# Designs tried in a protein design chat: VH-VL binders against p38822r5to271. Part 41

Target 1, 267 residues: p38822r5to271
Amino acid sequence: LSIGNEIKDSFKETHKWVQNNLKWLKDIEQFYRERAKLEKDYSERLSRLSAEYFNKKSSTSVPISVGDTPTTTPGSIEAAGVVAWNEILSQTDMISKDHDQLSTDFENHVANQLSGLFTKLDMTLSKINGFNNDMVNKKDNIYHELEKAKKDYDEACSTMEMARNRYTKASNDRNKKKLDEKEMEMNKCKNEYLIKINQANRTKDKYYFQDVPEVLDLLQDVNEAKTLFLNDLWLKAASVENDLGANVSKRLQAANSVVKQNKPSLN
Short names: E, the ipSAE of ESMFold2; O, the ipSAE of OpenDDE; V2, 0.75 times the mean of E and O plus 0.25 times the DockQ between their complexes.

## First folded at step 15 (VH-VL; framework fv_rovalpituzumab)

Design z4 (at its last fold request DockQ between E and O 0.52; V2 from the best seeds 0.52)
Fold by ESMFold2, fold request of step 16:
Structure z4 (fold): chain C 267 residues (1-267), chain A 127 residues (1-127), chain B 107 residues (1-107)
Amino acid sequence: as target 1 above (267 residues)
Amino acid sequence: QVQLVQSGAEVKKPGASVKVSCKASGYTFTNYAMNWVRQAPGQGLEWMGWINTHTGYPTYADDFKGRVTMTTDTSTSTAYMELRSLRSDDTAVYYCARDSWFGGSYKLPNYHGMDVWGQGTLVTVSS
Amino acid sequence: EIVMTQSPATLSVSPGERATLSCKASQSVSSNVVWYQQKPGQAPRLLIYGASTRATGIPARFSGSGSGTEFTLTISSLQSEDFAVYYCQQYSYWPYTFGQGTKLEIK
């Protein structure tokens, strides 16, 4: 019946749709791994930049006296500006570490968790496919038994009709007994066929009205779980980036405090 | 009887590869993921990765990416783990372990641990 | 990655007595902890999952408790076969991670 074909296609179509939704998790994972790499590279470059300018300051900061006005004393113009500059370099290095932490957080708390989510739900999808295959195989086996019983009945009908024709042409005791034997065999096959019809009808009802809806509900459950877990991971991604922003703001406030001590009257 | 039977002990030189097999029996192989876990002498357990036995898709621990390959042969119900570019600190007992993950529940995951373990395969890496 | 820290490293207890083994997670893992037993020369054996649920065939003298970051395996009335190494494992975060183990020895 054509309805059976549409229901079979419905599982295949729904399963493929869920598979594609799970595969999308790999794209999202890759995005956050690439974000982590960008943040790591930025952290390393920012740390190197701070170190390079610290070394440049160290190489050029030699106290020299020229005449009566030394330039390296507490409270001098160079000392106040150097203190502020050192703080800017120090806070810049701390910001580089904040970005290293964001890289680690994206990798561990987002990308790795997306990998785990895909891995686990992909296995669940595999189990649902196995369950569907078992149900289809059980149904197909019962239909195969029905087809066999129908074939046996059709053959018994044919052999009974042949025996009937022989009895009609030669109405003797031997031909009558053969006809009776074949009629009994045909009736036995008919009863078995009717039993198999009842079994197949029960199997058909269970399959179409219980098993198929159940397996489709399980597929929907996987998609719902994927969506809810993915939402949690997107919120975590936002949270770790917000934490970076808070830490950077704190670093800059510390630097600003020192810079404000570098007043023009000391220059 | 649910059982995992691994291949025998191996001795390898640094730089070589090893491939450990894990044959499953007593259950439907493709219904359970397979973990690989190693244990260096006198040390604890280290998770190496997982393979979906139905699809053949592996997921590797970061420390092993690039030199481990996990595969399956569903016709023989056998999982394989190949570790390449062996070093002396890869000397360990390598276990396969069936994973009991069986649900997509958002709230409480349906996980009963690694419920069946192979007997272990000692891999010795020495010059 | 989630660090699972077991304590003590070695616990000496007399047969018939009670043993208490601790496992701490570096962040909350809810109740998503598994306990394994490993006897010398053998593969690990599943004892407890979900922090407190005994696996099939595990004797009642084994019990687990805990939630969040702190977990306990308790073995009442120790038998000679219970002297082994015990591992905890978390499954809240990917990847799975194991504790370093607690060796339970005869006192």
Scores: ipSAE 0.646, ipTM 0.856, lowest interface PAE 1.5, mean pLDDT 87
Fold by OpenDDE, look of step 15:
Structure z4 (fold): chain C 267 residues (1-267), chain A 127 residues (1-127), chain B 107 residues (1-107)
Amino acid sequence: as target 1 above (267 residues)
Amino acid sequence: QVQLVQSGAEVKKPGASVKVSCKASGYTFTNYAMNWVRQAPGQGLEWMGWINTHTGYPTYADDFKGRVTMTTDTSTSTAYMELRSLRSDDTAVYYCARDSWFGGSYKLPNYHGMDVWGQGTLVTVSS
Amino acid sequence: EIVMTQSPATLSVSPGERATLSCKASQSVSSNVVWYQQKPGQAPRLLIYGASTRATGIPARFSGSGSGTEFTLTISSLQSEDFAVYYCQQYSYWPYTFGQGTKLEIK
């Protein structure tokens, strides 16, 4: 196995590895899209539930409180309870909206960004692969030219030897001239062959010591970029969910404040 | 010369589909992503999505997901955009535009905009 | 999505004068803003990318500035061919979004 083949295999493997990692981004994207869907469904269901019980409450005869504020007054204890219940339902409805916002946030700030990231990195990966192919093709072309030059040289040598043999058999001016011509051609082919050897060697060295490492570095860059951006998006996902938590807490605190005013006695 | 040439104007009925083509020339087709942008009459520009011209992987804007399909034919250096379930508000000039993301570098570059545009394709959706 | 808001909607300026166009992002987009010029009946043309870098072939009279949420396109001395609609675009967040455009017309 030539070093070239081993390096080529290494590139292919690394490329495939990076490609698989990018595919993983698609899976992560799908995960957050599904989460968004769940949040949306929950939001809608919770909203409907809140509305249902709100309507149910409206059908219940509630004594008209004489007070300007929902404070506990004689004969208004039941009203205080209703006020507390209304607040709970209201805040529940707000919580449903908060979940809807999280759904939107998962879509806009996480899933869509993952989608965009995938496209960018995928295109970059394609470019890198193209670059590698160009380098390989360049190398192959030079080697093909080398083979051609070798064949030409071999043929020129053979032809020269034939001319030499003819001159040896019949030493005349014509045969001498022909020999000289063929020798000149042989030398020309030899020089070309030597040039191609040097070019091939230089190209080989460049490919293995410069181009391949560069391409591998580029692949690494893609992977690192993926990691960095992915981390950011994971942090963002956590952030938006924390925001939901904070909002939910706020809503519950608001409800609790009203509930605490619903006292069992006037004392 | 680097250029993008799009297919001709289309008139469609609501519910129909339209497929617009964009032929690239003067550069390596697979080295640049292809974007699609539309513009309703008298309105601004709207991003539809882009496609990896090498792998064929598209990324669509949310507003068009499920209705749009972007494809490429590398043998002809042509990008295609199909929009389905057409409605009146889909009436617009549709542009293909080359992405300048990789302008001159194989390294992870920044996006540099859409540097080459097709001439546009008017799609009219009317009853 | 990120909302890009351009102002004014229409800008009337005389030839030879300076024109200043504004683009505001709903949230920070760093310096990831491009500007396009569109003449009637033509496709948009790329002017500026990275908020301040001129595209190839763009005259020096065009300049871009800004970062974060505020961006400006400036034409130092308006030529007759500069009267067109100008669009800004952000590319920090997917999907990429455009401003609604500013029409630059002759005063």
Scores: ipSAE 0.473, ipTM 0.785, lowest interface PAE 1.0, mean pLDDT 90
ESMFold2, look of step 15: ipSAE 0.596; ipTM 0.832
ESMFold2 (binder alone), look of step 15: mean pLDDT 90; pTM 0.927
ESMFold2, fold request of step 16: ipSAE 0.644, 0.621; ipTM 0.852, 0.841
ESMFold2 (binder alone), fold request of step 16: mean pLDDT 91, 90, 91; pTM 0.926, 0.922, 0.928
OpenDDE, fold request of step 16: ipSAE 0.401, 0.333, 0.249; ipTM 0.742, 0.701, 0.670

Design z5 (at its last look DockQ between E and O 0.80; V2 from the best seeds 0.00; counts 0 for: pae E 2.6 > 2)
Fold by ESMFold2, look of step 15:
Structure z5 (fold): chain C 267 residues (1-267), chain A 127 residues (1-127), chain B 107 residues (1-107)
Amino acid sequence: as target 1 above (267 residues)
Amino acid sequence: QVQLVQSGAEVKKPGASVKVSCKASGYTFTNYAMNWVRQAPGQGLEWMGWINTHTGYPTYADDFKGRVTMTTDTSTSTAYMELRSLRSDDTAVYYCARDSYFGGSYKLPNYHGMDVWGQGTLVTVSS
Amino acid sequence: EIVMTQSPATLSVSPGERATLSCKASQSVSSNVVWYQQKPGQAPRLLIYGASTRATGIPARFSGSGSGTEFTLTISSLQSEDFAVYYCQQYRYWPYTFGQGTKLEIK
């Protein structure tokens, strides 16, 4: 009755809450797909920039030494400076590839996994809804059978009273036999009604003390699974971005090492 | 008994579309997601996507996103896969396969593989 | 995407002998591996899930093992009906991916 209504409202509201939390995974997935797109575009633009500037001053294969066929080339400082610049451009191109890897990692290790998490938990939620519908339908069917058994018993009582009235008016053997027949049928209907009462009571006890707690626990399990796996994916997202930072730091250290070898001349 | 029956073989020209049907029987259609998997001649298996048969929500493999549409009709227990803008390298046998994620129980998670497969539908794309 | 690499590509074995098929994942997939059998002109048949659990109706001569990145399918006493192509599949990460297959043929 009133407790049944609160339980039905609790499932519906809890189901909707879990479903909205699952749908939120699609927003988070889209965010990381957009992050991946940004990183890919940056990688491509940075790579093109590096190539453009490498081509501007890339050829210096002149076999000329000081004094033989003199060119106003500064010599070792200009050669070291060109080596340093080419290293900066090379490390910049490697950084562009680091961003390409981050784009790929966001897609494969974060966005695709969020899609899979949603897909699997959405199917699980569909199954839980089916289970809830089945247990409600089974309960409703048992209560319907109980109402039919009550109606049958009430009709058998009415028929027996009619046979009793006939026997009272005409007390012959045929009317006595009919009364006995209808009393037996009434008692048969009464027994069936009592059986259905017991069945309905057992169904009610199972529903309230076993089925409802189980389905609500299953909904909580979906939400806890969502949270656990989402946290793992957020940690993975941070991990792949930290890997980018570590790689970029290594690239810059390599470039700095070559730049520091480019010392100005001191007389 | 549990069974998936697919529509018959198709011959298509490049640029056309194909829609393959998969009729389920012997189980509650909406309790199991439906996969689509293809196999090019002499090649291995390639997962194309999945549909939640209860909600009708599809999830597509990246290689097919934009060209594939998966749908269901729960009144006939039938899943459909439509592949558009066909190319010659789309020539393959296309399978529907019931996904056993969470099995027959409502509890998390117990994956038993793709346990029931359709007989396959050969789609030939030639000019 | 997780790459599943099967070896050997072809395995020639005599009936009654033991066959061992290998499947390697490009990164750990825990025990989340499925094995399928496919005979010519037929759909794949589920053999093993969870790396080691036989599906319903699969004979005891089929066994699976492994965890992490290395998985094996073993057929302990090869029957004539076991000569087919075998595929592994991972389900740890989305999307599902299959190995390229191992053909088991009569020597």
Scores: ipSAE 0.489, ipTM 0.779, lowest interface PAE 2.6, mean pLDDT 87
Fold by OpenDDE, look of step 15:
Structure z5 (fold): chain C 267 residues (1-267), chain A 127 residues (1-127), chain B 107 residues (1-107)
Amino acid sequence: as target 1 above (267 residues)
Amino acid sequence: QVQLVQSGAEVKKPGASVKVSCKASGYTFTNYAMNWVRQAPGQGLEWMGWINTHTGYPTYADDFKGRVTMTTDTSTSTAYMELRSLRSDDTAVYYCARDSYFGGSYKLPNYHGMDVWGQGTLVTVSS
Amino acid sequence: EIVMTQSPATLSVSPGERATLSCKASQSVSSNVVWYQQKPGQAPRLLIYGASTRATGIPARFSGSGSGTEFTLTISSLQSEDFAVYYCQQYRYWPYTFGQGTKLEIK
């Protein structure tokens, strides 16, 4: 196996690895879309549940007793309980909205960003692959030119030898002139061949020692970028969910404050 | 000269579909992503999505998901945008625009805007 | 999505004078802002990217500034050909979003 083939294989493998990593982004995207869907479903179901019980409470509500503090006066204990229950249901409804917001946040701030990130990095990867192909093509072209130059030189040598043999068989001015011409042509082809050899060697060296490493570095850059952006999005996902937690906590505290006012006695 | 040439104006009924083409010339088609942006009459610009012209992977704005399909034909250097289930508010000039993300350097570049635009395609949706 | 708000909606300025256009983002978009110029019946033209970098072929009289949530496009000395609608766009978050545009008209 030539060094060139090994390096080429390395590129292909690395490229494939990067592609797989990008595909992984799509999986992560799908995960958060599914989470968003779950949150949406939960939101809707919770909303409906709260609404249902809001409707039911109307049948159990009692008039508020007349007094300075209707919710705490002797005949208003039941009313105080109803007030507390109403608050719980109200806050539950708000919690349902908070879950809906989380659904939206997962979609907008995580999943959609992952989708965009994928496209961006995928396009970058395409460019890198294109660049690699261009380098390979340039190298191949030089080698083709080298082969052509070699063939031309070989043919010129053969022709020169034929002319030499002819001159040897019949030593005259005409044959001498022809030999000289063919020798000049041979030397021209030789020089061209030597130039192509040097060019090919330089191109090869550049390709394997400079260009390929550069391309591999570019692939690494794509992976690093993926990691950085992905980390950011994971942190964002956690942030929006923490926000939900905070909101839920706040709403529960509000409900609790009302519940604490629902005294079992007038003491 | 680098240019994008779009297909002609379209008149469609509500519920119909429209497919707009964008032919690129003067540059390597697969080296640049293609964006689609629309503009309703007298209104601003709205980004619809973009597509990797090499791999064919698109990303759509949420408002158009399910109704839009972006494709490319590399052999003809042409991008396509299909919008389905047309409604009156889809009446707009639709633009293809080349993404400048990857111009010049092969390293991860920052976005440099949409640097080449098609002439636009008017799509009118009327009953 | 990020909301980009441009102001004023219409700006009347005389030729040779300075024009200042504002663009505000609903949240920080760093320096990921692009400015476009659009003349009637034409496609938009790229002016500025990265909030402050002029695109190729754009005259020096055009300049962009800002970061985070506030951005400005400045035309130092208005030429007759500069009267058009200008749009800002953010590309920090997906989807890309545009401002509603500022119409620059002759006073």
Scores: ipSAE 0.303, ipTM 0.691, lowest interface PAE 2.0, mean pLDDT 89
ESMFold2 (binder alone), look of step 15: mean pLDDT 90; pTM 0.915

Design z6 (at its last fold request DockQ between E and O 0.57; V2 from the best seeds 0.52)
Fold by ESMFold2, fold request of step 16:
Structure z6 (fold): chain C 267 residues (1-267), chain A 127 residues (1-127), chain B 107 residues (1-107)
Amino acid sequence: as target 1 above (267 residues)
Amino acid sequence: QVQLVQSGAEVKKPGASVKVSCKASGYTFTNYAMNWVRQAPGQGLEWMGWINTHTGYPTYADDFKGRVTMTTDTSTSTAYMELRSLRSDDTAVYYCARDSWFGGSYKLPNYHGMDVWGQGTLVTVSS
Amino acid sequence: EIVMTQSPATLSVSPGERATLSCKASQSVSSNVVWYQQKPGQAPRLLIYGASTRATGIPARFSGSGSGTEFTLTISSLQSEDFAVYYCQQYGNWPYTFGQGTKLEIK
């Protein structure tokens, strides 16, 4: 039954196709882990940069020359321009923290969820493969039973024909008794063979018209689940990056408010 | 009945490795993923990772990813967890636990927890 | 990772009384919470999954409720074997995380 072999190859190829589509999730996961690493590195470098320039300010003094001797006036070194610069540095440090948050969000809400999606669907695919193997083995066992019943029937037919030929040559009571015995056994084997034919026909119909389509539908369901969850995760990735943009905008608005208080006559 | 039987307690020096075994019986080993969970003395439970017992593909918790290797031997229905570069804070009981994830539509929640646990393996790391 | 915070850390209750154990997730996990019981020297035992569904063989005195971020395990009419540590676990976001446990002890 070459149809069974073609269906076996079809499951194998469809399973491989779905498996390859799931493996793609690992590539997408790695992309977002690398994005998270980039955002983390940027956050740390930006934080160090703002701290470096904050420390430069603390090392300087601006003498205000009054009369004959220059002097440092403590209140005057915190003039409005220096206050604005300090706010820019402070908001830059907060922006570095916003990028740290994006790194964490990519890892936790995108990359880890892609890992979980692959991990769970890969296990589902493994269970579908196990179910397919059980289904094929059940069908194959029924066909093996049919082949055995056919063999038994063929052998019973042969032994009956031997007994018939002996009775034809020598028509005695012993030969007739043997013929009757072999004919009864042949009829029993015939009935068993007919029963196995009916069983195999019902099994064939269930396997090809119910079980195989159902298994292939299960494989399709895995791929559809992957697609739907992946789309949700891509939208989540966009959402967390949009949240970064909103936070950065808020930081810059805070800095701008302080800059607008910096009048030229105060510097 | 379904059982998970783990290897015996171990005492290790810092820097060594330990490999814990978990032998499954009473069910089809490759139909269920295997979790590894540890518990430091007096502390709570910490998930270390999961292995797909059919494919052998592991997924590790971040804290362990560089130090742990999970494997299986399907011919003996046995899962293994190896933890390398041991530190004193790795002293814990290590559990294997069968995961009950059963696949289907993404629309139906189909997780019933870690439904079968091994008896635990105490690993003591002391200098 | 989702942080699961259990309260109280220790709950002292008399036998025959009702115990209520709380578990809070740092973000919504829908109903994707599991409860485990662990007695001294033993592995954890699965009690409840899906926030409210008892696992096979778990007595009816154990019940769970909650959705979103807040979850409750209730044990009615406490028996002597119920004094143990209880853990919640979420499976709504990967990876799995456990709460730190609530020790239920005899008052």
Scores: ipSAE 0.621, ipTM 0.840, lowest interface PAE 1.6, mean pLDDT 87
Fold by OpenDDE, look of step 15:
Structure z6 (fold): chain C 267 residues (1-267), chain A 127 residues (1-127), chain B 107 residues (1-107)
Amino acid sequence: as target 1 above (267 residues)
Amino acid sequence: QVQLVQSGAEVKKPGASVKVSCKASGYTFTNYAMNWVRQAPGQGLEWMGWINTHTGYPTYADDFKGRVTMTTDTSTSTAYMELRSLRSDDTAVYYCARDSWFGGSYKLPNYHGMDVWGQGTLVTVSS
Amino acid sequence: EIVMTQSPATLSVSPGERATLSCKASQSVSSNVVWYQQKPGQAPRLLIYGASTRATGIPARFSGSGSGTEFTLTISSLQSEDFAVYYCQQYGNWPYTFGQGTKLEIK
């Protein structure tokens, strides 16, 4: 009885532990949702900034290049500078879009997947708990049947003994018949009780040595699955952010290529 | 017999809310997750989300986050879906459907599938 | 989200013939695909789960195959009651998304 309680407690504790771990997924989800929000905000602000300076540029008068060689005129140099600036602003705007994409990626490929993972594992955990409950209930039912069988046997014994006493006091055919009937009933109850004892013992053994360990293994499986999928999502999160880095690098390289063409000398 | 029976058709104004019920019978309600799927007239199926009937934890599709609430009453074996801020494009037949996730093997991995469906609830949103 | 694309939109086949329906995922969903049948005015019915396992009560003429991004529903010999709209759904990534459906009609 003590061992049973300890095992039950073990399951309960393990179940709770798994639940807490799943809750941790929610925290991680929230983290990436917040990151997504930051990226979105940055994207929007950067976009607005780029637009603002594009507008400012449009209001800037560009000197008309005067000369036989446009490449050697101050106006050409200024134009080259303006071209470079336009490219920088354009690429900055594209970078803002890249950040927006990262925001979306954090939401769709990380946070939402964490949410999905949570719900799947939570449901799996519920299934495991349900199966455990069914197993416990089955065991309990057998024990209740055992108790009933014991009571029935005890009652049959008492009744038989009463009949015996009656027969002893008055030895006649009627009382003999009654005694025989009650003895038969007692033996029937005895056999049923013995069957229930054996059944209960087998059920108990199965429960503690097979079923409980199996359920605990299932809980472990849930935890392992959590770890596995979580790792994948962390890798995905890193991947999408690396993509941003790559895109940003690309944009900057494009801008730099134009800037390098903006030469300070006329020669 | 395993069945899901949904509440009757609803007519709502834009901006209103609708709550559809889904009563389960013939099986243990808390042993199966419940999905909600809608279908606009002449259109395909759209998954809205599902709820763990044991724990009561719902998970919604992004398109419905903030506007939908899924709940259950275990005492009556009934699932509920509330959709708020209704608009004309919310006009659809809404289905509850039992998910087989709770069924079959308890070992991972498991496969999903909606094996029992309600009869559907038509929600019409019109001015 | 993962986009499930079904083809063709409409498939015309004669009774007794084989019908092949395609479902393509924009990303790998492993074997996490189900197929549903929907007749006019009725709720969908589960046909296949796990890409290739028939649901309870589904006739043997229905079969599913595929993994990753390519999936197929096959009806070996079409019966009159098989003319309906068929949907695939993926459970590989959240949210779970449906294909747009394939209408199977009588030729």
Scores: ipSAE 0.482, ipTM 0.795, lowest interface PAE 1.1, mean pLDDT 90
ESMFold2, look of step 15: ipSAE 0.488; ipTM 0.776
ESMFold2 (binder alone), look of step 15: mean pLDDT 91; pTM 0.928
ESMFold2, fold request of step 16: ipSAE 0.057, 0.566; ipTM 0.546, 0.819
ESMFold2 (binder alone), fold request of step 16: mean pLDDT 90, 91, 90; pTM 0.924, 0.927, 0.928
OpenDDE, fold request of step 16: ipSAE 0.383, 0.343, 0.325; ipTM 0.744, 0.711, 0.713

